VH-VL binders against Prefoldin subunit 5 (PFD5). Designs and how they scored, part 6

Target 1, 151 residues: Prefoldin subunit 5 (PFD5), of Arabidopsis thaliana (Mouse-ear cress) (p57742)
Amino acid sequence: MASSSSRGEMEKMGIDQLKALKEQADLEVNLLQDSLNNIRTATVRLDAAAAALNDLSLRPQGKKMLVPLTASLYVPGTLDEADKVLVDIGTGYFIEKTMDDGKDYCQRKINLLKSNFDQLFEVAAKKKSVADEAGMVLQAKVKQLTAATTS

## First folded at step 15 (VH-VL; from k4 with heavy chain G58Y)

Design q2
Fold by ESMFold2, look of step 15:
Structure q2 (fold): chain C 151 residues (1-151), chain A 125 residues (1-125), chain B 107 residues (1-107)
Amino acid sequence: as target 1 above (151 residues)
Amino acid sequence: EVQLVESGGGLVRPGRSLRLSCTVSGFTFGDYTMSWVRQAPGKGLEWISFIRSKAYGYITEYAASVKGRFTISRDDSKNIAYLQMNSLKTEDTAVYYCARDRDEDIYWEDYFDLWGQGTTVTVSS
Amino acid sequence: DIQMTQSPSSLSASVGDRVTITCRTSQGISSALAWYQQKPGKAPKLLIFEASILESGVPSRFSGSGSGTVFTLTISSLQPEDFAAYYCQQFNSYPYTFGQGTRLEIK
């Protein structure tokens, strides 16, 4: 279904106006797609962080492990305070949280990103429809103009 | 240098309209979500509306108390945010603050690190 | 809507005192809480975000703690400029809501 008000206004526009409308709408769609990709990338990274927290929460406190000093050299160590994590809040801040609070923080952020993606996706779809409608009306006007000049 | 300046407040009869402006200087306005928050005389703070940046589709939201009556908008070329207030009620009497959202990125969390001085709207007969 | 309840509603204290203000939420909000200071006739000023992180330029005598449904703002040694109203605000979910405020007065 096409927007009757928006399409009606487009059909009254000149070819140059329609070209400008189409170009602007295309630029906005591209910007929104970049934003959607950024959100998707961040969601994937945060899902990975949540999985890492889950793995750590299943390990007992004091479990011995090899701690890397370099890429090829390891020393014996232990997992200290297995029920605590440092969480990157952004902009260089870290705060200490329990494992449960860390999982909760990650899940809250994941939920925000997914909701934000859905909202922005709807906006991008609407803007894309405007761009497509402008393209269709433009093509129809160009065809009508060429037919009139050849008759 | 960095500031938000609200304007457009005044005395208005119930049922009338008023448009508030928030003029921004000293930061890249187009990158930020902008909000309106109000405070009735002797009362606490109430969030009213936000508008996201262009990169995030200019998405808007409204408090239930104003939805359908108020419209937030922005003009990034002029560095101005607007609040169009229609069908004003006596309950809308308040100081109206323009505020900048601290979260300028993908999480879209609305807490406010920069506030204007406020503009007073009085709705009375 | 997430309801935000501050206690006490008002409090009298002397310069140098330690003060604690509590904010309780009707639903869990993780750490998505901010604290604001507001002096009479002035706009609010952000003090703390993410429950515990001080905004740049805020004195270290201010601290925040809590997660879930109970949060506190602590001022460890009151200064004359700290007598103001204080508000908590959740930013966990729309619509974003504020506490009713706590007025901190000179005793």
Scores: ipSAE 0.641, ipTM 0.826, lowest interface PAE 1.2, mean pLDDT 86
Fold by OpenDDE, look of step 15:
Structure q2 (fold): chain C 151 residues (1-151), chain A 125 residues (1-125), chain B 107 residues (1-107)
Amino acid sequence: as target 1 above (151 residues)
Amino acid sequence: EVQLVESGGGLVRPGRSLRLSCTVSGFTFGDYTMSWVRQAPGKGLEWISFIRSKAYGYITEYAASVKGRFTISRDDSKNIAYLQMNSLKTEDTAVYYCARDRDEDIYWEDYFDLWGQGTTVTVSS
Amino acid sequence: DIQMTQSPSSLSASVGDRVTITCRTSQGISSALAWYQQKPGKAPKLLIFEASILESGVPSRFSGSGSGTVFTLTISSLQPEDFAAYYCQQFNSYPYTFGQGTRLEIK
């Protein structure tokens, strides 16, 4: 219903107006897509963290392991207190948590990101539909003008 | 200096409308979610609405108590957040605060690290 | 909606006292809790977020603890400027809700 009303309004617009509408909608879609990608990236990171915590919880103290300093640099280390972890809370702070609290934190954040993604996805989808519809109407109008000129 | 300044409060009759403004300075307004929180005389705090940043599509939410009557909006070019209040009721009488949500944009966890001084809205016959 | 219950609603204490305020939630919110201080005629001030993280500029005598459904704000040694109202707030889900507040008064 909203799409049909929107289309009707677009059909009353001039070519320049439609072009502007489409361009603006496209820009907004791109912006939202970037945000969605950021959420996705963060989700992957948190999933990995959750998995790591789970794995760590199964390892005994004193177990030898490779500790990542970067994504590609590792140093040998030994697992110390496995019941405590440092968690980046996203505000530039690291806080010490128990293993269980750490897991809980990760899960909360993951769930939150999922919810955020879904909400934002819907907004992006609506915006994209506007862009696409504007594009279609624009194309149709341009074709009509071209046909009239060649006749 | 970071500052939030509310304006637009006043005395109105029930059923009337009022628009509040929150003018922001000292930080990148467009990057933050903005919220309105109100406090009735002698009562606690009540969150009533937020509006996300442009990056998140200006998504809005409302408390049930104001949904359908209040509209939150923002003008990033002017660094202003607005609260359009329609169909005002006596129970809407309160000090209205605009607040900045903590910059955890990706998580949308809204607690408030900056507050304005508040503007008073009185709805009375 | 998540209901927030603070206890006590009012508390009288003396300078130097250790004070504890409790916030209970109707459902689990993990650590998605913030504490605010509000003085008369003033806007609230953020004290603690994520249940236990002290906001920058807040004195170290303030601390927060708890997870799930029970949270506490503690002032280790009450100072004259600490007499105010205190509110907890959950940011786990919409609508965001506050406790009814705790008024800390001078004994």
Scores: ipSAE 0.803, ipTM 0.908, lowest interface PAE 0.5, mean pLDDT 92

## First folded at step 16 (VH-VL; from q2 with heavy chain D103G, light chain N92L)

Design r4
Fold by OpenDDE, last read:
Structure r4 (fold): chain C 151 residues (1-151), chain A 125 residues (1-125), chain B 107 residues (1-107)
Amino acid sequence: as target 1 above (151 residues)
Amino acid sequence: EVQLVESGGGLVRPGRSLRLSCTVSGFTFGDYTMSWVRQAPGKGLEWISFIRSKAYGYITEYAASVKGRFTISRDDSKNIAYLQMNSLKTEDTAVYYCARDRGEDIYWEDYFDLWGQGTTVTVSS
Amino acid sequence: DIQMTQSPSSLSASVGDRVTITCRTSQGISSALAWYQQKPGKAPKLLIFEASILESGVPSRFSGSGSGTVFTLTISSLQPEDFAAYYCQQFLSYPYTFGQGTRLEIK
């Protein structure tokens, strides 16, 4: 069934059809929500990376710093020459970039994620609207049937 | 073996319709954004449309030159991407390629690492 | 739309030559650039993405560089199979656009 049906079209559907429509719409909403969450998570990571690059660019050579071995384990270190950084491009590829290029790369990715989030959010919202509307029409039809049987 | 195979091309008159198919094998089709790129005779490459994966709601976009006339779709259960071409014009004459998005899925950066052999569409009166 | 301009449009070279093709963009695209090779009657083949990353299986004689608005594809030592058309493509935003192409011919 088309998940973009208008209320008028839904009102012409039977109870079973509406149930199926709502169920499908709900599944799609959940899938899109998962994707939105993934984008959000990635955004947080990149924001942290951008902040780290900015901080690094302001530190002089020889500055003491903590080096992460894991997300929760750090060891003392000293900043050496920081003219270049290694950037994870994805799909198993890493490239060396200047500090400025690294910042630019992070910003580009952050902007993409923001745009993607906004677009996907809109799609999810529309799908949610369809699910909700189908639910409302379904409820109305069920009430009508119940009233008819008790009359 | 990874493969993309286009079909459905042919000779048609202006105003007619064609539907192209892109059958894929050798990878998880449903995880990738698919695009159509065309090339007019003796000319360069022109991106015309993409369709995102299910995870991103099958979002579609079109080049201005085909918007309103062409429709991209996909059937993940059959590993096929489609391009419905309506109201064809002479300037639509080209080899049409289907292509797989190579970029990371979450960023929606579409460059293409896999291409079909192409199918020829000729629109002539 | 982002305009892509390649130079030169055509180039004649000999086997063993070092060849450089330039791609210019109408606006900054960071490193969101890919290079393709296309032989007559064949589909394009991805060579480089993110301006400088060599696609798997592509010979190391191919390399890419640049950022912002100026990019270059370099073939360090031209081989017989390298005579083809080459295209740059930006993937910063849709519509995704290609350069007009560079034909690399045998001298």
Scores: ipSAE 0.832, ipTM 0.927, lowest interface PAE 0.5, mean pLDDT 93
Fold by ESMFold2, look of step 17:
Structure r4 (fold): chain C 151 residues (1-151), chain A 125 residues (1-125), chain B 107 residues (1-107)
Amino acid sequence: as target 1 above (151 residues)
Amino acid sequence: EVQLVESGGGLVRPGRSLRLSCTVSGFTFGDYTMSWVRQAPGKGLEWISFIRSKAYGYITEYAASVKGRFTISRDDSKNIAYLQMNSLKTEDTAVYYCARDRGEDIYWEDYFDLWGQGTTVTVSS
Amino acid sequence: DIQMTQSPSSLSASVGDRVTITCRTSQGISSALAWYQQKPGKAPKLLIFEASILESGVPSRFSGSGSGTVFTLTISSLQPEDFAAYYCQQFLSYPYTFGQGTRLEIK
């Protein structure tokens, strides 16, 4: 409702005001898109972590596996604690959790990221619509001025 | 010198309006979600509202007790958060705290690691 | 809304005592739980987040545990500065709710 009246208010603005509005809205859309990309990337990483925890919970304690030391170098290792994991909580802290608590932590975070993405996506779409409307009104005002000066 | 300083409290009659300010220094205000939390005399804490950072679209939410009457806003250029309180009721009498909200990351987990000392709002006849 | 219930509502203890405060939630919140300390006339101070992680600068005599619906704050050896009110808060979803508080008084 307040958004639907924005076109009328834009049409009352001067060309310089509309340029400033358009530029600001475009910058905000770009910032929101960067935030959406960060959320999407984190969601992919947590989905992979949840899948790894599920696979790990199906393996017995002491099973041999390859442990990465670098991107290209692996060494043999064993699973030390079959029912415990260390979880990075995203602030540089690690906490020990049972396997089930680790899965629950990952699922909680995945649910948050998906909900946050949806909310932010809607905000970004609305801001993009404002930016596009400002651009159209600006172009129309420029054409009005050009038509008036050439007639 | 990291600080949150609330101001704008006072004594008002029911039905009137009041605007609280939270002035922030010592950290990058624009990166943080900000919240208001209140405490009625002799009572516990009640979360009222948050406003997300610019990077997260300035999204706001309100407790049901204040939705439609209170409006949270922010001015990142001045490092100030605001709470506009309209149609005040006697049950709005409380100390109002501005709080830095840890919802500044992608998870939006709202717990409060920095609090102001509060400003008192009294709504009475 | 997620209801938060603390027990006890108040308790009296001596310096050096070990005390335990419990917070129960009306639904599972995983580990999305914070604890706050509030001294008379002062703002709350964050002690613990994610149920068990100590905020920087908080003494190690404070600890938190629990997941799901039952959470515990423990003070292993009370100091004079620990006599205050304590609140739990869920941060799983809005509206974010607090327990009613536990007043810890000097005996």
Scores: ipSAE 0.697, ipTM 0.857, lowest interface PAE 1.0, mean pLDDT 86
Fold by ESMFold2, last read:
Structure r4 (fold): chain C 151 residues (1-151), chain A 125 residues (1-125), chain B 107 residues (1-107)
Amino acid sequence: as target 1 above (151 residues)
Amino acid sequence: EVQLVESGGGLVRPGRSLRLSCTVSGFTFGDYTMSWVRQAPGKGLEWISFIRSKAYGYITEYAASVKGRFTISRDDSKNIAYLQMNSLKTEDTAVYYCARDRGEDIYWEDYFDLWGQGTTVTVSS
Amino acid sequence: DIQMTQSPSSLSASVGDRVTITCRTSQGISSALAWYQQKPGKAPKLLIFEASILESGVPSRFSGSGSGTVFTLTISSLQPEDFAAYYCQQFLSYPYTFGQGTRLEIK
């Protein structure tokens, strides 16, 4: 079961409760930021793949090109089947698709990543706001406690 | 062994509430989206709700037929998913399955690779 | 909502036959389609996802194809254990919807 808090509810919490709330909210924000970074990285990679597919679809079959073996080593090669691609489905298996189906697959995945990013970004922003509010209430209560013990 | 076990079904009158539980074993529950899917007697399958993992903000969604009446939740420390069903109607009579999502993590594509054996909910006056 | 229509609604066949079940969608779903098998009184079992990819442990006599709005499930040589109901499901967007099912019966 989960519970939520508001500024008014936070004002009624003790120091230890607020400290735990702040720590948990901070951990959740960090986790969500990691997820957002993973989505961004995957989107960049898919955008590059979509660009490569578009470039390949413009090439004549059999056109010679240099194919990379490493970042700095190339060998001569030719494009064998310009209308087919292998698509990595994320399970260690590949499926063959037409060039048009491969472009469609990439666009579908890009659209999903962008939508998921936007949705998760909103969730992360809300959690960050909770964390910041908890921090401010905690700081104010600590000040009140120290002022009371000093007088 | 890897399994999902639903519980909490029964016979209830319209307007009442039930809470279903899905107890998970044999895989890392916290990494997966969990869904509820129901099947009315002699009918096909209807997706009801999902809840995403903690890494994806515990985001939830519901079918229109149950939105506002049903609430999905999870307790990752106990490996349990819940479906709180309020204001039950005779149309909610079905076998309720919990299911695991095996789609790509960052794509959030919901197809169901592991199913429980279901728990029966009967709503009758 | 994306409507899913299966044909035929029921089909009789003999052991060893080849059968094909069709799923049509009310809008394009790319290849975001799964197939399930359900025996009476049992939970559904995932057979195929991404229109054509066999789930681990599913016999190779099952295959799937299609993209866009028309998809097929093919069983190349029916076995006694294949007589069941079959459902397609789109996973492009919520609400995730299933076809009405196809009953495959012994002739």
Scores: ipSAE 0.671, ipTM 0.838, lowest interface PAE 1.0, mean pLDDT 86
Fold by ESMFold2, fold request of step 20:
Structure r4 (fold): chain C 151 residues (1-151), chain A 125 residues (1-125), chain B 107 residues (1-107)
Amino acid sequence: as target 1 above (151 residues)
Amino acid sequence: EVQLVESGGGLVRPGRSLRLSCTVSGFTFGDYTMSWVRQAPGKGLEWISFIRSKAYGYITEYAASVKGRFTISRDDSKNIAYLQMNSLKTEDTAVYYCARDRGEDIYWEDYFDLWGQGTTVTVSS
Amino acid sequence: DIQMTQSPSSLSASVGDRVTITCRTSQGISSALAWYQQKPGKAPKLLIFEASILESGVPSRFSGSGSGTVFTLTISSLQPEDFAAYYCQQFLSYPYTFGQGTRLEIK
């Protein structure tokens, strides 16, 4: 692919080159949109996890609650440990962290996702612009060629 | 067999250019961020540049020491990463490693779990 | 740029000794730290990532700890093959920086 830079360079390209550029740019935009959606989904999940960790850290250790034994019978139970959580670190591994360390880990990941989303969003917007420009120049060249061959 | 093989190093005068290649086999190259890291003789490690995968827009970054002079690129169809080095200076003398970068996930946390054996670049009169 | 400072710059120890190498950062990096071993004439090898997680195939005598700005690499029972340079690396943000290295000699 010769140029992804400007409309002037695209207008110098032949129809076959423009078709290849347009097709490749469209594929890349689709991939980037999928990646952005994955980041957005993960951010929502981590925000929910951070909220859950914060809620757990506010509960007293040993808080009594009713635990179902049958559909209509409950017995007393207690929350086992309020200051520890297990964190999924990927590849099937879990490690124990203090509640504060778990919150910190979660916030670091949220910050990374938000920054990565912003960067990738800008790239996706530029690729979409290239795809749209290539499409418009291609249509114009096809119209011009068709007019010349029907003269 | 998993391999990273660097090539293109050599002796060059200041102000000239070289292009390094990193040929990859044994894993799906297109899924990974690739990095270049250099080590001057008797010195420590310096990260130079990365290039993200196609799924992450081929985003690139550079160390300040090489920004504007070096360009990282990749050809996913050939499983090759490149480092174009222009306007070389004597301080660019080093062993250059290509590395598989663990920034392939959505978090982009760049540490290097697989390294080539390196190619030596010497810039001198 | 995040500055990475290792101590000591070099040390000698006997087989079986416990050795500790410290890495300090100029700002907090949470647990975004990796440790590498580099033997003479060879490429670096990843030992530890996320401050404390051993890479596959790394002997259990290696361990890492720390968060924020102070991190340690510990070898609990030094072996002759552990002669090498050791580097810490932050992976919080570019430019990704390495410590200056620690040279470990075995007696």
Scores: ipSAE 0.646, ipTM 0.832, lowest interface PAE 1.1, mean pLDDT 85

